VH-VL binders against q9usg8r228to453. Designs and how they scored, part 48

Target 1, 226 residues: q9usg8r228to453
Amino acid sequence: IPESAEWMNHLLEKVWPLINPEMFSSVADQIEDVMQASIPSFVENVRVASLDQGSHPVRVVSIRSLPSGEASESFSEKQASEAEHKDEPEQQRKQFYNFELCLAYHAKPVEDATSTSARASNLHLRIVFYPGIKGTVGFPLPIWVEIKGFVARIRFRCELMPEVPFLKNVTFSLMGLPELNVSAVPVAEGGVNIFGLPLISKFVNDAISAAANEYVSPKSMTIDLS
Below, E stands for the ipSAE of ESMFold2; O stands for the ipSAE of OpenDDE; V2 stands for 0.75 times the mean of E and O plus 0.25 times the DockQ between their complexes.

## First folded at step 24 (VH-VL; framework fv_cixutumumab)

Design o5 (at its last look DockQ between E and O 0.63; V2 from the best seeds 0.00; counts 0 for: pae E 5.0 > 2)
Fold by OpenDDE, look of step 24:
Order: structure tokens, then C-alpha cells, then sequence
Structure o5 (fold): chain C 226 residues (1-226), chain A 123 residues (1-123), chain B 108 residues (1-108)
């Protein structure tokens, strides 16, 4: 198990910086939507300007293979499935590969917090607050949100097919709400910290958590790869 | 109906080894894990380890690491648990259980249990 | 090593409701499974997941979870419910299953 994680982590180190941040646009939009839904009364609007993974990858802490049988929604369905497929040749049965990953991220220490380049090496969000009363928009306040760390446990169900890419679909589900630690800093050095940084950090943390909650078991997401 | 049939009771001397078998019938052996759980007299349940017969991968509780070996034979749908260097404290009922999971509910569970094998370690 | 903690013993009057609670860090991530064991018998799965009952388990058994806790509730306890109850969960930190210490339920 540790060896399996090792080669995965090595691969992640190579691939992580090559990932186009635009791939996370959907995640960014979801976070933005949650933020906008929970915006304080003294804020007119909030936007996610960008979500960037940086160059420092997540780490696979552990991987666990799960039983290869068909996943069922209920105990009764599972029993029924067993009865139905008792006499079917293995070749005619849908094949699944199921596994669980434990992922951890720890940001690299940044020596100079004012250095954008140094901060960009880590997973981060850029958000913009528009202060104001409803109907009035003040000056935009850009904020840098650094992801200091997170831990997530994710189960995967892969439906296999004989044709390339050998994966028909992938379903994933979060095992519990991920632990998340975020830190918000103003982008502009002279910006009046109108909002206590801890309050902003909490706001962002809560928003990300709320977004993640949509994928927490028994909820799941399926991606069709066919 | 899925059943797990375990081997019979064993009486062993300290320092010896015991190998308990668990044969599955009525189901797809490779689609599930087999866990081994023991229970000393008057004590609670203790997970020892498990195996994925399909992959051949075994997992062990730290307490038994190096002393327990769990294997599976897919051709006979039988799992084995071998415990070495037996001590009086190893006197217990040993259960095999089918270890399943529900992906949609995110839950692991043991839905089928053997009747248990009594292992007595005595001088 | 993560542990699951249960009260060693609880009692309930016939027809009343009892709640058995399990607590541990692993429960932050995973749902518990619950097992009933009567003297001289193998354990029986009674609840798993959020609130799932295997076939043959009476509807008076229910499950719940909150934070790092899981609970088994018996609504309208019957005499036959007198048994030991164990919670179980996977612990990803140690890659092992963990059982609670068990709760002896007495029906009065």
C-alpha cells in the first residue's frame, strides 16, 4: 500500500503543474455561487477571480482497494443482484474497480507573504469583494486565499469496459467533509482591512465546505468518460 | 443463501500454530472481502485482519502483525487464518465474516458471519 | 490508534426507547455498522450506513450519526433485544477495522 502511494505521488509531482487551471473553473463557479448565496449584507457582490493549483501537488496518503462487486444502493438490491448474476459468466458481467484514496495537501511555507510568485506555488483562490449597500458598489477588494492544508477521503467506483479508454464512467463520493485550513490576505498592501482576515477566512472556508458537502456520502458524482 | 462454514474446534499448545479455514458457499467469493474477528471469553470483538480474495491483498491489525497470516483460495472459495506463537491469551472464538461495502451509503459492513471456531491454548 | 468508545451497559424497560452511542475519530469520516450478539452466537448485522437495515431486521432498529458519534436506537424494546451491541468502523489512519467495546443491553 505504501509503495502504491509512492509511485502515484511521483506521478502527481510531474503532472500537477501541467494541469490547466481552467479545468477547475466549474469548482470555482460552485464556490462563487455558494459565496454569493451567503454574502454579508454590507457586501454587494463576491467573485472568484481564479482557482489555481500551483506547482505543489496534493499527496496520496493511502490507497485502499475495495471489493470488486457491483455497488448497490441498498442491501436488498445487492442480494437481488447476487441472485440474478449467480449463473452468469464472469465475462458478461459489468466489471468495476473500486478504491478509496486519502489525500492530503500541505502548502509549502512561503518566506515572503507579499510575494505573489511565492504564493502562486501553492493552491490558492483569488476572490474579489465588492463592498456596498444594495445598489451601490464600492471599490473592489481583491483577496488572496491560500489553502494551507486539507485532508480528504474519497471513494471511487470505476466501471470498466473493453474498449479504449477502458473506463466507461467514474463515480466518486467524499467520506465525510474534508478538513480544510485556509488563510486570506489582501492583495494590495495598502488596502484597508475592512474585513477582518479571520472573518474572510472563515467565510471562504465555510463556502468551500458547503460546496464540498454536495459530494459527501451518500451523495456522489458520476463522470461519463465514454 | 450465502454461508460461511468454518473448520472445527482446535486445542493447541503454547508456541504452536493454528490454521482456521472459512469456506464460502452461495455467493461470489471474489466480490467480497473476508475478515477475521476473534472474541476472547467474556470480551469484545477484535478485528484481526482481512483479505481481498480477488486481489490477494491482506490487511492486518497492528497487534497481530507478523504473527497472523491470512490467505484465500479462489478456486475453493476458502479463506484461511493462521496464527503462530500461540499464547494462552489467544484462547478465543475466531469468526470469519464477509466484508462488504455500500458505495452509495459510504459504509463498510460484515453481513455474513461464520459460526466461529473455538481455539483453546493450554499447556 | 483510533478507538471506538461505548458504554459498557445500558438498560431499557420493555416497550421503551433506548439509544446506544459510539464515539471515535474514525466516525468523522465513516458511517458505523452495528452488530447484535447474543450469548453463544455469532454477531448479526443490524444497522449500517446512515440508517440502513438488512433484510430481516425489525424496523424498531434505527441508526443515526453526528460529528464523531454514531448511535443505534431501539424504539419499543422487546425482550429478545437483550444482547451485546457492537459498533464498527474502518480507520483509514491505521488501515484497520475497529470495534467498540460493546454495550450490554438489559431489557427490564
Amino acid sequence: as target 1 above (226 residues)
Amino acid sequence: EVQLVQSGAEVKKPGSSVKVSCKASGGKFSDYWISWVRQAPGQGLEWMGGISPDSGTAYYAQKFQGRVTITADKSTSTAYMELSSLRSEDTAVYYCARDSYDFWTGTDYMDVWGKGTTVTVSS
Amino acid sequence: SSELTQDPAVSVALGQTVRITCQGDSLKWYYASWYQQKPGQAPILVIYGKNNRPSGIPDRFSGSSSGNTASLTITGAQAEDEADYYCNSWDSEGDHYVFGGGTKLTVL
Scores: ipSAE 0.739, ipTM 0.879, lowest interface PAE 0.8, mean pLDDT 90
Fold by ESMFold2, look of step 24:
Structure o5 (fold): chain C 226 residues (1-226), chain A 123 residues (1-123), chain B 108 residues (1-108)
Amino acid sequence: as target 1 above (226 residues)
Amino acid sequence: EVQLVQSGAEVKKPGSSVKVSCKASGGKFSDYWISWVRQAPGQGLEWMGGISPDSGTAYYAQKFQGRVTITADKSTSTAYMELSSLRSEDTAVYYCARDSYDFWTGTDYMDVWGKGTTVTVSS
Amino acid sequence: SSELTQDPAVSVALGQTVRITCQGDSLKWYYASWYQQKPGQAPILVIYGKNNRPSGIPDRFSGSSSGNTASLTITGAQAEDEADYYCNSWDSEGDHYVFGGGTKLTVL
């Protein structure tokens, strides 16, 4: 029933703005790394100055449980487990909880489109380009990049343990590349040459997608919580 | 070795119901979902629904909403599918299958199948 | 649409390579699983995930995925490969599993 997802989303409305933005620094660093690897020759450098979640939260569209426990092992994990037991006695079986989330984000329309402070309520990146030939002095070109929306499907594999905090590690992977819509916007009242904004938006969109691709199944990331 | 043993063939009249059983052996019954898939003569496979035996939560394909009830009995390691208001179009082989998940490949798959239960609906 | 679409029939000469395709919007998000079914028998899983074979499936079977299309490839087709082949995936729009319509493979 939708009611349980609505409760979870209302909780997110309260928690989302309280999350420390430093929790997203690893994501910002990965996006920066991808951008730096793919900058054109007329750009000396690019940096992600900040990634801020704002106050308008992502929405949980759906959550579903997946088979878990002793039967959640992959075919390769089953074969590895058999090999590990050749000369060793049987060990306790690991316990897992697996689930899938579908997350969607849609930027809240901003009534005062000229105010960057009003746009800060939405998920955004501050990116600085340094035009020039690599190794020369460039001048900073700050670009505000708003995430207009995304849709992502993520599978989680949680390894449980009997000791507090009961969660040994979490592994996640993306189901396919996220759908992503970004827009580069003016930083000031007047300013940046409007002819460059579509190219910048495409570059950032492609960079975020490439960073996400490093986690698309069968690739994954494990976070140790013990 | 996990095996799924299904109940025998059934002949039913239109408007009646049928309940097919699927008994699991050789594994942890509560660790897997059990799915039900049917196949009319000369036709393709059609997923009907499934159940998590641990939670008792069942899910149904939209086509079968209101006519199918899927249950599980953990004490006997048996899943059941009951199809009501039978029509001649419900003549088919009904399979149960173990529905497994592989995190690393990002898929759900049915790796163990019952041999099928033929249900014939005729007057 | 959320349904999975397969060609109803394909033919291959003995020893040649054939591809069986499966298309649907849900395959953008989920890898397909592939099942072989011979007359009078239950289906057998032959490929799951992008390109994983269960134990006992010959290495002439392989899978691939791109965009909203999944493919099952049989290299060096044998007479015993003559069967119906079904793709299967989670259908995120309908919140349930779905099978393709099936492809009858004839080995000439």
Scores: ipSAE 0.212, ipTM 0.673, lowest interface PAE 5.0, mean pLDDT 80
ESMFold2 (binder alone), look of step 24: mean pLDDT 88; pTM 0.920

Design o6 (at its last look DockQ between E and O 0.58; V2 from the best seeds 0.60)
Fold by OpenDDE, look of step 24:
Structure o6 (fold): chain C 226 residues (1-226), chain A 123 residues (1-123), chain B 108 residues (1-108)
Amino acid sequence: as target 1 above (226 residues)
Amino acid sequence: EVQLVQSGAEVKKPGSSVKVSCKASGYTFSDYWISWVRQAPGQGLEWMGGISPDSGTAYYAQKFQGRVTITADKSTSTAYMELSSLRSEDTAVYYCARESYDFWTGTDYMDVWGKGTTVTVSS
Amino acid sequence: SSELTQDPAVSVALGQTVRITCQGDSLKWYYASWYQQKPGQAPILVIYGKNNRPSGIPDRFSGSSSGNTASLTITGAQAEDEADYYCQSWDSEGDHYVFGGGTKLTVL
């Protein structure tokens, strides 16, 4: 429904910069945990300093409504549910709203890569590498990770209730791993050839993908809004 | 028992229209979508379109856009598929099917099928 | 438009194992559903999701996926398994359902 996507995108444009980056703290922590679990031998530690969404929003590419029937994990459960609720009034049945979103993000081109403010307009991750062999810690290496783009498909199941806010809980699941494009750049001005930017980019990409994998179908996350 | 009962076979002339019905029973009609799938003789399955009976919103394959109309009557639990400007190539068995999905696996499937309606387009 | 490709025909000896494979970009995102169709009959759903079987489908039918591929496996093929098999998925770019071309399975 192209029209629906359009007004959603307008809303996102207005709301996106108002979102507190702290809302993504849990995501940042998950990424950090994955990174720490997969650090190279020449790195003592890695830290996620910040995850910031910037001011450039994600875009809804498409929205698809799904049947309103009860979603069950197994065919047998679904059949049982249908049989159980066959004679029940609609008002007594749990109501669900199910839909699928395709989201895309494309970073706005930055003319001056050295401008922190310009870079901050885009979705970015700041990470700090601590080089060293076990027991030896070198100088911290701050790295700016730019999210150049991603595409994700997310399915949502909303449980409705008659009381405000009319949503009891929301369950979401990723349809496959998101396509992700990231770029890592050193924050410090200087010729620090940090272990090849491509290697770092790959490391970060793999970490984010691994974190995202925790929500990929058949895995899901439920948020209680009650 | 969940079932979809389709209307009988049709013989049509080129340029005419055909309307096939699909009556649902054994479940809440508005909770599931209905898809129409056709199969030409000796060919594979081809999705034509679908409808959400609850909202009345229909979706169409691009190939049939403008030539197919899918409707649903909640009062009678019946879905309809009308195909206009019939051609010889439209000779096929037309199936209605109940669309469902598994939220957890992100899978769409058609779990109940009608027996099919044979539409023959001949001069 | 996203397409699903299948081998047009495969054969299996009675009691042996056969795998029918479906390939397409949509399968990167979605699991496939599989349908069995015998001559003169409507399709029957046999597998959906990761490895879900509807009621009445024998346990010799199983599903798997890898990358942009989905597979239907029949372990211990029976004579009654001779049929056409279709994979199905959703094309999010075209907002339409897509079927594979079908695979005719012959049981020898």
Scores: ipSAE 0.650, ipTM 0.853, lowest interface PAE 0.9, mean pLDDT 89
Fold by ESMFold2, look of step 24:
Order: sequence, then C-alpha cells, then structure tokens
Structure o6 (fold): chain C 226 residues (1-226), chain A 123 residues (1-123), chain B 108 residues (1-108)
Amino acid sequence: as target 1 above (226 residues)
Amino acid sequence: EVQLVQSGAEVKKPGSSVKVSCKASGYTFSDYWISWVRQAPGQGLEWMGGISPDSGTAYYAQKFQGRVTITADKSTSTAYMELSSLRSEDTAVYYCARESYDFWTGTDYMDVWGKGTTVTVSS
Amino acid sequence: SSELTQDPAVSVALGQTVRITCQGDSLKWYYASWYQQKPGQAPILVIYGKNNRPSGIPDRFSGSSSGNTASLTITGAQAEDEADYYCQSWDSEGDHYVFGGGTKLTVL
C-alpha cells in the first residue's frame, strides 16, 4: 500500500544540505574506476575530484511496503539462516522491514550557466580529464558535470534491532537501471570548447549508468550500521 | 503443508453480491499477503486486489475500486473477497494466491494458489 | 495502462525449442514471473526473476530479459508442456500487479 511521501520529502528538504559529501566518496570512486577503464586513447587519465549533493534534494515519488520476515525469504536465503545457528543471540526471530522507494531528482534551472556558485546548489560532479597520449603529462581539464535528473526505484531490506539506533544493517538493490540525464557545463568560455560538451556528457552518463549497474537486482549492497 | 482452501462454487443473479473465502494453513498467515485473481471463461488472468493480513490494509485494482472489498481474519487465517453489483461479465473462476517477494532475485510472485471458486452470474 | 503483451499462440515440434515473449514498460523496472496453467487447474509458478526455477520445475524451463522484454524458453519441449503461459510483473504507475494476456503453447 503506498504511503504519503509528503512527510519524507519535508524531512529531506531539511536534512539534504546537511549531509557530509564524504558519504558519497565510495560512489565517486566507483564512477572514477568505470571512467578510467573506458577512457579513449587520446585521454591519458580521468578523475572524479568531488561529488556534492548540493542543496536541492531528491524527492520521494512513492513508497510501498513489501512482505517481510518469512514471506521475503527465498530459495537462496536458506544459507543465511544456517549461519544464524552459531553463537549469535538470535533466539528471537530476526526482524526485517522491506520497502520500495521511487526517487526522482530534477536540477533547478540556473540563469547564469557560467557561475559555479549557482550550479553548486544542484547535484554535481567535478571531473578532471588529462588529455594526451600515454607517457605524456597532459594539461588538466576540469569539467563541471550537473545531474539534470534521474529516476530510480530502490528496494531496501532493513534488519532491525531493539537497541538504539534500532537499525542493524541495510541492504539495497536498484530495480532496473535508473533513468539518468547529465550535462557537462562550461566553467569559463576560454577554458572549454563547447563542441566537446555533448560528448563528455554522454561519456559521464554511460559511466554513471555502468556504476549503477553494479547495484541492479539481483546484485545488492549491505551497509552494516551496528 | 502450505495450502489455500477456497469456498465452493456460487450461482448469483445480476445486481447481487458474492463473498468468496480463502482459508490458509501450513504457514504463518500474517507474514504473507493474499492476492485475488480472476479468470473469465476462455480468458486470461486478471488481478483484482490483495490484502496484508498483518495490518489489515487492502489494495485494489482501479477497475474494481468501489465494487470489491477484501478482508482478512487473523483468528481464523482466512481472507475474503466480496464483489458487489454483479454483472454477467463477472462470471469467472476466482483464485486466491499467496504473495511472496524475494529481495535477492528482485521479484514479486504468487507461489501458492487456491484451486479457484467458480462464480456464475446469470439472469 | 502499462500492459504486458504476449502472442496469443505459439507452436513447437516435440523435442524442439520454443520461446514465449512478454513485452511491457513495467519490465524495464521489474523482472517477470512466469506461470503455467493447464486446463481446469490453477496456475503454477515456473520462473521468477531473471532465470530462477522453483523446486520441482524441470531445467528445460529458463527465463531471460532484455530491455522491456522478458522471455520464457522451453528447451526440448515435451507433450506435458502444452499449456497456457502467463507473465506477471509489478506496475508501479498503476500501483498493482499486471498479467500478460497469455500464450497458448501447442506441442505438435
């Protein structure tokens, strides 16, 4: 049954700007790894210098609860149940809460396309290309990449605990590849040939999509909070 | 043994209502959701709605909103589907099915089905 | 409005391979589950997720997905495989389950 997402969006509005961008460093590193594996021969190297969420939050479009506990066990989860027969305090049944979120993001329009301070309010990456052939020291070419928008559907499996903070671990998977729209933007007219921006946007879009694919079901990631 | 036992066949007049029961056994009733799916003669499967017995929250296909009421009684491990204002096109076999969700494969599926309840609406 | 589309009928020679397809926008986000239904019987689950078989389903049944399309493949079709086959997925736009129209498989 869908719940109203309005309360969660209000919370996100307040919390989003407060999140430490370092929480996204693993995501930035994975995007960098994908980019480095796919750079063309006329580029010596590429790096993701930063990923910053800005101040404009994602929006929760919908939330739905999913069956939990025994109903959510599969043919493959039997092995985890056998591991719980060790010396762990699992006398009580493990408590899970499963749900799905649909998240949408849309960058706010900025009137000054050359102003980095105006662009910083949106979700963005700073990427540095090093043009050149292997064995040369390339001139660093910093590129500002704005996430214009995305749509993602994510399923969460939360293991609960009775003690503070009541959340032992969280596992998540993406339902399908997110829809994703990115744009490389000029930082100064003298610094970037506008001709290359669509090609850079496509390269970054493909790299982010490939990184996201590592979390598309049946793949998942677990974050241990205990 | 996991089993869903449905009530017997019914013959109804247009404009009346029918209430079909689905009794669960062999598993923890409140842990699983129950869906209702119908199939008109010679036709495909059509999802009608479902319920979470734990919360008592029902959810309905928009086509049936306002005509169908789905309930569950945890004390008897039984789900019910009531369809009102019956028409001849409501003649169908009505199935209940246990909904499962497998996080690790990312799928929703119906793993246990009742045998079906035939409802015939004739004037 | 997001429906799952299946061909109404498909034939296969005994022992040959057949593929039953299911197409729809919901399949971009959610894997299909596949059900077999023989006359006078309730459906049974034969494939869930990309290519997972429940216990008791022969290994000649397999699944695949690409884009907005899911497929059920039967390798070495047998006479008992003659049945109706339905795909099913979640449709988040309509907030409900959706079934395909069904495919009648005839084994010749």
Scores: ipSAE 0.565, ipTM 0.795, lowest interface PAE 1.9, mean pLDDT 83
ESMFold2 (binder alone), look of step 24: mean pLDDT 91; pTM 0.939

